# VHH binders against Putative metal-dependent hydrolase OB0413, part 9

Target 1, 173 residues: Putative metal-dependent hydrolase OB0413, of Oceanobacillus iheyensis (q8et50)
Amino acid sequence: MDVRFPIGKLQVPEKVTIEDIHEWLKQIETYTNRLGETVNSLNDEELSKTYREGSWDIRQLVHHIADSQLNMYQRLKLALTDESPTVPAFDQEKWAIQPDTNLPVETSIKMLEGINERIVSLGYRLTEEQLDQSFVHQINGEISVASKVAKLAWHEEHHLAHIKIALSNNSGS

## First folded at step 4 (VHH)

Design f26 (from a12 with D56G Y103W; framework vhh_7aqx_2)
Fold by ESMFold2-Fast, scan of step 4:
Parts: structure tokens; sequence; C-alpha cells
Structure f26 (fold): chain B 173 residues (1-173), chain A 123 residues (1-123)
């Protein structure tokens, strides 16, 4: 297993269909419950586990998932409401060490409940024409609405896999 | 609360058949992929078969190809392993497992596991 990309790298079809969008939205729709089942009963010792040497611990990963969904949700709405707007990058490493990332994981679970519900509601109403609307990321260039929905689903699952690896690393040690 | 429960295990003679069922609750069944794993005494757990979210694709371990068939019934929130032409080496505890990912999972990353059901194949 490649521990950096345990579910593989994100691959977006050349032509994204509404059916593709709906499958990704089902993924997002189930996610917060699946994450919560994994992390809500963990004590502080378990939450301090890492998936590899020098990686974020589980607590940091949960807060990062919420930070990333929030940023991507905002960019999705900006793409839908403006003409290819330019959005700033955010430094994920610096965000992960801010004092608010010391809060209980429940804070970010609550954020994800609201954010993902809004994403799913918005997503099911997307038209084929809207899939090609875009925003410009300062580092990564032009990103379409379709690609962003794919990444919203993939990124959540990517880091849930990291959390599961972290939980298994010290099992029976 | 999520639950996966195996049934249909038991004792069978070599050459016989068994059908395992995994009944699920507590999640949206149609949004999950399902697999069967088994563990024989003194061995590590191994993959047996898998079925996708849509039921449109299946995968099997080489040792069971052509003999075992995995299927799902979304109306019953249940998935199955039909085991034909059983061999003594198929003796194991069989586990059902689920993952909600559209992307392929290593077995260590599966979301939910059943408690296992014993299958014993006698000569």
Amino acid sequence: as target 1 above (173 residues)
Amino acid sequence: QVQLQESGGGLVQAGGSLRLSCTTSGFTFSSYAFSWFRQAPGEEREFVGAISWSGGSTDYADSVKGRFTISRDNAKNTFYLQMNSLKTEDTAVYYCAAHGSLWRYDESLYDYWGQGTQVTVSS
C-alpha cells in the first residue's frame, strides 16, 4: 500500500456526466457519518496516532478535512456565481497548527455535517452547463465545477483512509 | 448503529454447497461495496470476493474463481456468497465487510466487518 495515496490519486474523466456527479455526491452524503463512526469514540491517546512518521495525527486530519471541505465549498460557489474568479491558495500546514485545531474533533464533525449537506443539495441541482464553469486557483490553475465535485468526494475519502491507517499502526504493539 | 451479521455457515461434505448471507443495518446499503474474507486456523485473513456499489462488477480470489459467486439484494439490505464445489481447504471463518468508498480499499481500511461465521468442509 502507498500510504501517501492509499486509495490512489484522483482521476477525473475527460467528460464528466451528471451520473458521475451523483455518484460522488452519494459518497459525500454518507461521509460525515462514516468519519464519525471512526473517530467519535477515540480518546486523546488514539487521536495522537499518525499514519506515517512526521504526518499529521488523527485530530489534525479531522480538522484538516473540515478546513478543506470549507475552502472547496466556497470555491465551488464562487465558480457558480462569478466569471472564472481567482481564489487564493491556503497553506494547509500552517492552518493545521493554528490554536483552533486543538479543539475536540466533534467541532469539525459538526462543521462537516452542515457543509456536506449544503454541497449535496447544491450538487444535485447542477446542470450539465454548470459543470464547465470554473475558478482559477493561484497555484493549480483553472479548475472546473465538475473536477471540484470529484475532489470534494475523493479528498474526504483519501484522509479517512489515512485515519484508518493511523489507527492500525499501533494495534497490538 | 451499523451492524453486519453473517449466516448460513455450518458443516458440509466436500463437493457440496453453502450460501452465506450478510444482513446489514444502520447505513445506506446501495452506497456501499461489499466483500467476503476468510481466515483458516493458523493463517492470516485472506480476500475471497467483492461486489461493487452498482453490482455491475465482481472480483474473486484465484482459489475460488468459478466455484463462488457474490451477489447483492438491495431490497433486503443483504449480500451473499454462493459457494459450490466446496473443498476441505475452504474450511475457515468467513467474514463479510463493507466500504463506502468509490475507490479501491485495502482490506485494513474497510468501514465495517461482521463477526464471522464458521464453514467446515469435511472429506
Scores: ipSAE 0.332, ipTM 0.650, lowest interface PAE 2.7, mean pLDDT 90

Design f27 (from a12 with D56G L102Y Y103L; framework vhh_7aqx_2)
Fold by ESMFold2-Fast, scan of step 4:
Structure f27 (fold): chain B 173 residues (1-173), chain A 123 residues (1-123)
Amino acid sequence: as target 1 above (173 residues)
Amino acid sequence: QVQLQESGGGLVQAGGSLRLSCTTSGFTFSSYAFSWFRQAPGEEREFVGAISWSGGSTDYADSVKGRFTISRDNAKNTFYLQMNSLKTEDTAVYYCAAHGSYLRYDESLYDYWGQGTQVTVSS
């Protein structure tokens, strides 16, 4: 198993359909409850576990999931409301070491409850035309609304997999 | 109080069919994806098939593709493995498992497991 990509890398179909969008939205819709069931009862020792040596611990992964969903949610709305806007880079390593990432995981679970509900509501009303709207990332270039919805679902599952691997490790490395 | 309980195993002749059921309790069934795994004597546990939480996606091991079908019934909190055209090499203990992630083969990512049910296919 490649522990860095336990569910594989994001693969977006060449032609994304509204049915694809709805499948990804259903994943996002259930995610916060599934994440909460995994992490809400963990003690500090368990939250300090890592999925590989040198990786973020479980607490950092939970806060990163919320930070990432927030940034991607904003980019999704910008793509829908502006003409291919350029979006700022998200330095996830620097965000992960800010003091607010020492807060209980509950803080980010609360954030994800609101963010994912808004994403799902927005997503179910997307038209085929809107799937091709885009934003420009300084490093990765043009990214479509369709691709971003896929990323929103994949990224959450990607890091939930990391959390589960970390919990299976008895040495914390 | 989370439980997954297999049923429907047993002895069957090669070429026959069995339907395994996995009944669940203690969690929100509709929020989870489900898989079947199996373990033959002296071998590692291997992936058999998976179904997404919505039921819109399924995946199967190459060895069972076309012969086995996984399905789910959210109203009954139960999911199934329909096994057709059984072969002697299908003899194994079959385990049901629950996860809240995309379809995959790595068993370490699963949240909950059943106790297993024996399937024996005689020649």
Scores: ipSAE 0.005, ipTM 0.324, lowest interface PAE 10.6, mean pLDDT 87

Design f28 (from a12 with D56G Y105F; framework vhh_7aqx_2)
Fold by ESMFold2-Fast, scan of step 4:
Structure f28 (fold): chain B 173 residues (1-173), chain A 123 residues (1-123)
Amino acid sequence: as target 1 above (173 residues)
Amino acid sequence: QVQLQESGGGLVQAGGSLRLSCTTSGFTFSSYAFSWFRQAPGEEREFVGAISWSGGSTDYADSVKGRFTISRDNAKNTFYLQMNSLKTEDTAVYYCAAHGSLYRFDESLYDYWGQGTQVTVSS
């Protein structure tokens, strides 16, 4: 198992279909409940576990998932409502150490409930023409709506896998 | 409580067919993706096939591609492995497993597992 990429790296088909979009949306639709089932019963010691040396702990991963979904949701809506707008990068490591990331994981579970419901509702109404709309990321360049929906689904599962790896690790290893 | 229960295993001659079923309870079936794994005598467990939560995508190990078909029935909280053109090399204990991801996790990270059902393919 590649612990850094336990589900593999994001692979976006060259031609994304509406059927692809719908598969990713089903993933996002079920995610918050599955994440909650994994983390809601964990105590502070369990939430402090890491999937590799030097990685974020489970608490940080849950808050990061919410931060990333929020940022990606905003960019998705910007791509749909403006002509290739430029969006700022966010420094994930600096966000992860802000004091609000010390809050219970339930705070980010609540955020994800609303954000993912909105993403799914928006996503099911996307047209083929809208899949090609885009935004320009300061670091990564042009990103399409289709690619962003793929990343919304992949990123959540990527970090859920990290959380599960962290939970499977031996204490003190 | 969560439970996955395999059925449909048994003895079959090479070239024959079997359909395995995995009945589930204790979780929202439609929210999970499902996989079949098998473990041959003296070998490590290996992936056989997977189906997404929507049923819109499937994946198979190269060794079974074209011979095995995975399917799901959300109304029955059950998923299946239709095994055709069976070979003696398909002899194994078959396990059903559930995970909530479109992306196939390493087997150690799956949420739920059945107890296994024996399939024996004679020459």
Scores: ipSAE 0.210, ipTM 0.548, lowest interface PAE 3.7, mean pLDDT 89

Design f29 (from a12 with D56G Y105W; framework vhh_7aqx_2)
Fold by ESMFold2-Fast, scan of step 4:
Structure f29 (fold): chain B 173 residues (1-173), chain A 123 residues (1-123)
Amino acid sequence: as target 1 above (173 residues)
Amino acid sequence: QVQLQESGGGLVQAGGSLRLSCTTSGFTFSSYAFSWFRQAPGEEREFVGAISWSGGSTDYADSVKGRFTISRDNAKNTFYLQMNSLKTEDTAVYYCAAHGSLYRWDESLYDYWGQGTQVTVSS
């Protein structure tokens, strides 16, 4: 297993269909409950586990998932409501060490409940024309709505896999 | 409380058929993808087959393609492995497993596992 990419790297089809969008949204729709099942009963020792040497611990991963989902949700709405707007870079390492990331994981579980419900509601109403709307990331260039929905689903699963690796007997050894 | 329970295992002669069932409870069945794994004595656990959330896509290990079929029944919270043309090499404990991910996961990362059911294929 590649512990850095345990579910593989994000692959977006050249032609994204509304059916692809709906499958990714179903993934997002179930996510917060599955994450909560994994982390809500963990004690502080368990939350301090890492999936590899030098990686974020489980608590940091949960807060990062919420931070990333929030940033991506905003970018999705900006792409839908403006003409290819430019969005700022998100320094995830600096966000992960802010004092609010010392809060219980339940805070970010609550945040994800609302964010993901809004993403799913928005997403099921996307038209084929809207899939080609875009935003410009200062580092990564132009990103389409379709590609961002794919990343919303993939990124959540990517880090849930990291959390499960950290909890396993084989994490980082 | 989440539970997965296998049934349908047993003794069968080579060339015969068996149908395994995995009955589930404690979660929303339609939100999960399902897989079958097996483990022969002294061997590592290996993937057998998988079915997506919708039942619209299936995947199989090369050793069982054309002989085994995985299916699901959302109304019964149960999924199945139909095993045809059984070979002595198919002798193993068969495990059902569930994951809530669209993406393929390493078996160690699956959310839920059954306890296993023995399948023995005699020559």
Scores: ipSAE 0.284, ipTM 0.626, lowest interface PAE 3.0, mean pLDDT 89

Design f3 (from a12 with D56G S57R; framework vhh_7aqx_2)
Fold by ESMFold2-Fast, scan of step 4:
Structure f3 (fold): chain B 173 residues (1-173), chain A 123 residues (1-123)
Amino acid sequence: as target 1 above (173 residues)
Amino acid sequence: QVQLQESGGGLVQAGGSLRLSCTTSGFTFSSYAFSWFRQAPGEEREFVGAISWSGGRTDYADSVKGRFTISRDNAKNTFYLQMNSLKTEDTAVYYCAAHGSLYRYDESLYDYWGQGTQVTVSS
């Protein structure tokens, strides 16, 4: 297993269909419940586990999932409401060490509940024409609405897999 | 707390059919995708088939494509493997498994597993 990419790297079909969008939205729709089932009963020792040497711990991963989902949700709406707008990059390593990442994981579970419901509602109303609308990331270049919906689903599962790997690691005694 | 229980295995003649069921409890069934795996004596566990969250997508190993069909019934918290045109090489212990993703990943990352049910196909 490649612990950095346990579910593989994001692969977006050359032609994204509305059927593809709907399957990704179903993953997003069910995600917060599945994440919560995995993390809500963990104690502080368990939340401090990492999936590899030097990686974020489980608490940081949960907060990062919410931070990333929020940022991607905003970019999705910007792509739909402006003509190819430019969006800022963010330093996720620096975000992960801000004081708010010391809050209980429940804080970010609550954020994800609202954010994912809004993404799913927006996503089911997307037209084929809207799938080609885009935004410009200063580092990654032009990103389409279609590929962003794919990323929204993949990124959540990517880090849930990291959390599961971390939980399987023996911490010694 | 969480359980996956296989049923419907047994002995069948080559060319026959069996329907396996996996009944689940202790989690929200509609939040999971499901897969079937099998393991023949002395061999590694191998993927057989998968069904997506919505039931709108299925995937099969090449060796069973066209002969096996996976389906789910959310009202019954149960999913199935319909096995037709069985061959002696289909003899294995069959396992049902739940995972939270349509993405391919290592079997060690699947959320929940059944205990397995034996299928024996005689000539």
Scores: ipSAE 0.264, ipTM 0.608, lowest interface PAE 3.9, mean pLDDT 88

Design f30 (from a12 with D56G S101Y L109Y; framework vhh_7aqx_2)
Fold by ESMFold2-Fast, scan of step 4:
Structure f30 (fold): chain B 173 residues (1-173), chain A 123 residues (1-123)
Amino acid sequence: as target 1 above (173 residues)
Amino acid sequence: QVQLQESGGGLVQAGGSLRLSCTTSGFTFSSYAFSWFRQAPGEEREFVGAISWSGGSTDYADSVKGRFTISRDNAKNTFYLQMNSLKTEDTAVYYCAAHGYLYRYDESYYDYWGQGTQVTVSS
């Protein structure tokens, strides 16, 4: 098992279809409830577990999921409303250590409820033409709307898998 | 090594009920999400319902919502599809499927499948 990529790395088809988009949106649509099932009853000791030595703990992972969805949601809307806009860097390591990441996981569950509902609503109304609209990331270059929807779904599942691995670790607590 | 086996299919009158079971072996049952798919004569295989690894969330195709219920029994390594108010349009081969931490609506994402069980609903 590769604990860094437990569900595999993100693989985006060369040609993304509307059917692909709808599959990814179904995952996003159910995600916050599935995440909540996993984390809402955890105590502080459990929330401090890690999936590997030196990794973020479960609390940090939940807040990171919300931070990432927020940033990706904004970039999705910028790609749809501007001509290949340039977006600022998002330093996830520095965000993870800000004081607001000490808040209860419920705060980020509430954020994800709203953000994912908005993403799903936008996503189901995407046209084939809009899938090729893009934004420019300072490090990663040009990223399409289609690729960003794929990443929105994959990233949430990727870190839910990390949380489940952390919960299975007996010595990490 | 990994095995999924459906049972409980058969012939039933419209308005009747059937309960399908999928018994599993060769993996850690409690770590997996499970789904049911069906394929009607002359049609493509379609999603029917899913249950999360924890059992806390379920999802259903619009055509079966309110009539079908998916459930799991971790002690028995078995999951079920309770089918009520059956219609002739529910006639299909029903397949159980498992895929890691996630369920998917597209069948191509599933690595573990049963062989299928026939459900025939007569008028």
Scores: ipSAE 0.000, ipTM 0.135, lowest interface PAE 14.7, mean pLDDT 85

Design f32 (from a12 with D56G D106T E107A; framework vhh_7aqx_2)
Fold by ESMFold2-Fast, scan of step 4:
Structure f32 (fold): chain B 173 residues (1-173), chain A 123 residues (1-123)
Amino acid sequence: as target 1 above (173 residues)
Amino acid sequence: QVQLQESGGGLVQAGGSLRLSCTTSGFTFSSYAFSWFRQAPGEEREFVGAISWSGGSTDYADSVKGRFTISRDNAKNTFYLQMNSLKTEDTAVYYCAAHGSLYRYTASLYDYWGQGTQVTVSS
């Protein structure tokens, strides 16, 4: 298993369909409950486990998932409401070490409940024309609405995989 | 080289049960979502069910919800379709499929397919 990419790298079809969008939204719709089932009963020692040496621990991963969904949700709405707007980048490594990362995982579970519900509601109403709307990332260039919905689903599963690997390891604190 | 191979098909009476297996080789099993499709003669392949890479999420076509269950066993590089309360309308060739880390409803988007296994449900 490649522990850095346990579910593989993000694969976006050359032609994204409304069926693809609905598929990704079903994953997002159930995600917060599945994440909560995995992490809500963990004690501080378990939350300090890592999936590999030098990686973020489980607590940091949960907060990162919420930070990432928030940033991507904002970019999705900006793409839908403006003409190819330039969006701010976020430095995920620097965000992960901010003091609010010490808060209980429940804070980010609550955040994800609201964010994912809004994403799903918005997403099920997307038209084929809206899939081609875009935003500009300073580093990665132009990113479509379709590609961003794919990443919203993939990124959540990607880090849930990391959490499960960390829990299977005997190398906790 | 990636390969998917179905087993467990056959003839069964209406109301009966079958369990299909799909054994995979040549790729990192835990990285992939998996799906089952079926095809009746002269028709396109239609979605039956899917399981996410983690097994934490499953999805089913409306026609099979409550009767079919998809599951996976990462240690065995195998995933399954448990088919209960079979109906004559379930008669088809069943295919296992993989696209990547996410599953899709549209057959044409899948890159990896098994050879298919015949399921015949008699009255």
Scores: ipSAE 0.000, ipTM 0.157, lowest interface PAE 15.7, mean pLDDT 87

Design f33 (framework vhh_7aqx_2)
Fold by ESMFold2-Fast, scan of step 4:
Structure f33 (fold): chain B 173 residues (1-173), chain A 122 residues (1-122)
Amino acid sequence: as target 1 above (173 residues)
Amino acid sequence: QVQLQESGGGLVQAGGSLRLSCTTSGFTFSSYAFSWFRQAPGEEREFVGAISWSGGSTDYADSVKGRFTISRDNAKNTFYLQMNSLKTEDTAVYYCAAHGYLYRSESLYDYWGQGTQVTVSS
């Protein structure tokens, strides 16, 4: 298995339907509970595990998941409220080493509870027309609402998979 | 708390069909995606097929595409593997598994059944 992309890279259908959106929203809707069940009982030694040499540890991954959902949630709302607004990039490596990422994982679980609930509520009310609204990322160019909802679901599962790999690394199974 | 139990395994002739069932309890069935894995004697466990929580997405191993179909019944808290055109190479212990997303890697699943034997004779 490619440990960098254990569930594969994000694939967005050529035509995204409202039914596709609803599938992704169900992933997001269950996510915070599944993440919490995985990480809430871990001690500091366990939270220091990595999925590959040189990767972020589990604590950093949990905080990164919250940082990324926050950034993507904001961009989703901007795409829906402005005509193709330009959004800044953020440096994930620099965010991961800020002092607030030393806080317990519970802090980011709390953030994800609110953010994901808002994403799901917003998402279930999207119309076909709104799926084609977009924002412009400084580096990656134009990104649609439809593609961003796919990314919101995929990114959370991508890093939960990394956390599970990190937890299994010394199992010898 | 969480239980997954396979049924429907057994002996079948090559070219025949079997339907495996996985009955679940202890969690919100509609919130989970489900998969089947199998393990032949002396081999590692391998992915067979998967279904999303709504049934809108399925994934299959190349060796079973077109022959096997995974489905789910939320009212019965049960999901299935319909196996058609069975080959002797399909002989294995079949395991059902549950998680929040479609994974092919066995290490990423939250819950597992105990396994059910399928033997395909010539």
Scores: ipSAE 0.028, ipTM 0.456, lowest interface PAE 7.1, mean pLDDT 88

Design f34 (framework vhh_7aqx_2)
Fold by ESMFold2-Fast, scan of step 4:
Structure f34 (fold): chain B 173 residues (1-173), chain A 121 residues (1-121)
Amino acid sequence: as target 1 above (173 residues)
Amino acid sequence: QVQLQESGGGLVQAGGSLRLSCTTSGFTFSSYAFSWFRQAPGEEREFVGAISWSGGSTDYADSVKGRFTISRDNAKNTFYLQMNSLKTEDTAVYYCAAHGYLGSESLYDYWGQGTQVTVSS
């Protein structure tokens, strides 16, 4: 198994349909409950486990999922309300080591509950025309609304897979 | 085609300086974090230094801290290791590495072939 990309790399169809959007939203819609079932009962030793040497531990991964979802949600809203706005990148490694990432995972589960509900509500009301609206990421260039919805679903599943691999490992970090 | 290519290695006298370069292709340079590793004869490969994708943070092995500086130039798709006050103990093959920052949890995704640094006294 490629532990770095356990579910494969993000693949966005050359033509995204409203049906594609709805399938991704179904994944996002159930995600916070599935994540919570995986992590809410873990003790500190279990939360310190890594999916590979040098990776973030489970606690860092949970907080990272919330940080990324928040940033991506904001960018989605900006693309829908402005004409191709430029958005800043965020240094996810520096964010992961800030003191607030030492908080219980419950804090980020609560964040994800609200953020994902808002994303799903917004997403189900997207029109074909809105799928082509975009924002400009300072590092990655132009990103469409359609591609961002795909990333929102993929990124959550990607890191849930990392968490499950970490839990299957005998040695912790 | 992803490629990392080291250059700038060679023979230098103790107390001297060298600058290593790692030129990259086949990926979006500005989205990646970078590091340098080295391997001395008969020893394990060891971490030397790292720079985040934003360039906002750097980290160094204790043995090189204060003497080596890692930097990046997004316009040139190149990152560097400036090596000052070189010691004979710094003699090693130096490897550059890149890891995906946006959406990647791996520390290192790609490796260069290595460049020899020899420090004489």
Scores: ipSAE 0.006, ipTM 0.140, lowest interface PAE 10.3, mean pLDDT 84

Design f35 (framework vhh_7aqx_2)
Fold by ESMFold2-Fast, scan of step 4:
Structure f35 (fold): chain B 173 residues (1-173), chain A 120 residues (1-120)
Amino acid sequence: as target 1 above (173 residues)
Amino acid sequence: QVQLQESGGGLVQAGGSLRLSCTTSGFTFSSYAFSWFRQAPGEEREFVGAISWSGGSTDYADSVKGRFTISRDNAKNTFYLQMNSLKTEDTAVYYCAAHGYLRSESYDYWGQGTQVTVSS
């Protein structure tokens, strides 16, 4: 098992269908509840667990999930409302150590509830033409709306898997 | 297997021009967006320019805008960086990268790099 990519790396079909989009939106739609069921009852000791040595702990992972969804939601809307706009990178490592990431995980659960509801509502109204609209990421180059919806679903599941690995780890030593 | 190979680097005088090529194999070229990155000694890798999978859109770093042009040739499975009005600050190893437009947010494939040295 590759603990860095427990569900595998993001893979997007060369031709994304509306049916693909709808399946990813179902994942996003149920995500905040599934994440909350996993983390809302955890104490501080449990929230400090890591999925590998040197990784972010569970609290940092939850806040990172919200930070990433916020950034990706903004880029999705920019791609739909402008002609291939250029968007800045965000430094995930530096964001993860800002003081607001010491807040309870419930803060980011609340953020995700609103962000994901908006993403899902927007996503179910996407046309095939809109799937090919894009933005240009400062580092990663051109990214389509279709690829971004795939990333939105994959990234949330990716880090939920990390959280579950952290919780299952035998911390004896 | 998938391969990206840069060519066209070398030594050039300030104010001169070079054209870099990135020849690809092992994937459907027309399904990919492409970018050029560079890394100067002791510096981080920086974005230089990008071209969309359709060829309808290009983007450039502010430091090279107006001097560099990215283009693609689907029939040759090759994309290019035309570098004009070269400055000593453009000295770097240049890397080509392929991004699956509908497949991933991160770059899927990278070349090994080609050295560009601008001197006076």
Scores: ipSAE 0.000, ipTM 0.122, lowest interface PAE 14.6, mean pLDDT 84

Design f36 (framework vhh_7aqx_2)
Fold by ESMFold2-Fast, scan of step 4:
Structure f36 (fold): chain B 173 residues (1-173), chain A 122 residues (1-122)
Amino acid sequence: as target 1 above (173 residues)
Amino acid sequence: QVQLQESGGGLVQAGGSLRLSCTTSGFTFSSYAFSWFRQAPGEEREFVGAISWSGGSTDYADSVKGRFTISRDNAKNTFYLQMNSLKTEDTAVYYCAAHGFLYTSPSEYDYWGQGTQVTVSS
């Protein structure tokens, strides 16, 4: 399978329903526990494993998941509280090498606990009208609330799959 | 502590039926997808069937499609494999497994039961 997209690329239905939203929220709701079960007991050698040559290691992936959820949570709330606001991009490669990404993975697990609980609480109260509200990403263009909830769930699962591939790798191909 | 426990295995005649149960503890049942695998003597563990965390999707090995049904009961923290029209080739140790994703490879599952023997006589 394609190790870059082990669960496939994000595909958002043409018409997103409230049932779709609720299914994605269930995934987000359980995610931090599933991630923690995978990474909380890993030693430094294990945290240094990669899913492919040149990829981020497991430690960087965990911190990236938290950074991305935080950015996407903020954008979701901005779309709901303003008229199609423009949001800044972030350079994820430069974020991944900042000194705070040397902290234990537990720091980002704690961040995800709070962020995901807030996303889920907000998400279950979304109306059909709100699904079409949007924000403008300076690089990626207009993004709807509906597609952002899909990405919140997909992105977490995408990188958990990368982490599991990295853990299954030993030395040879 | 996380535990998965199989039950319902045993001896059955070809053409008969058995229902396997896997009872779980130590984690949030509704958070996990579940699968059944089996292993015949001298063979690798092979995928049998799977059910998603929502129960909205199921998948089966070609050899058991139409004969076996996987289901889950969140109120009982238990999932099941209903096995109908059993064949002698179905004789194996059956293992239950838990994972957040739907995978068909044994190496991709997080938690495993200890196995239950199913023997189908001619």
Scores: ipSAE 0.005, ipTM 0.162, lowest interface PAE 11.3, mean pLDDT 84

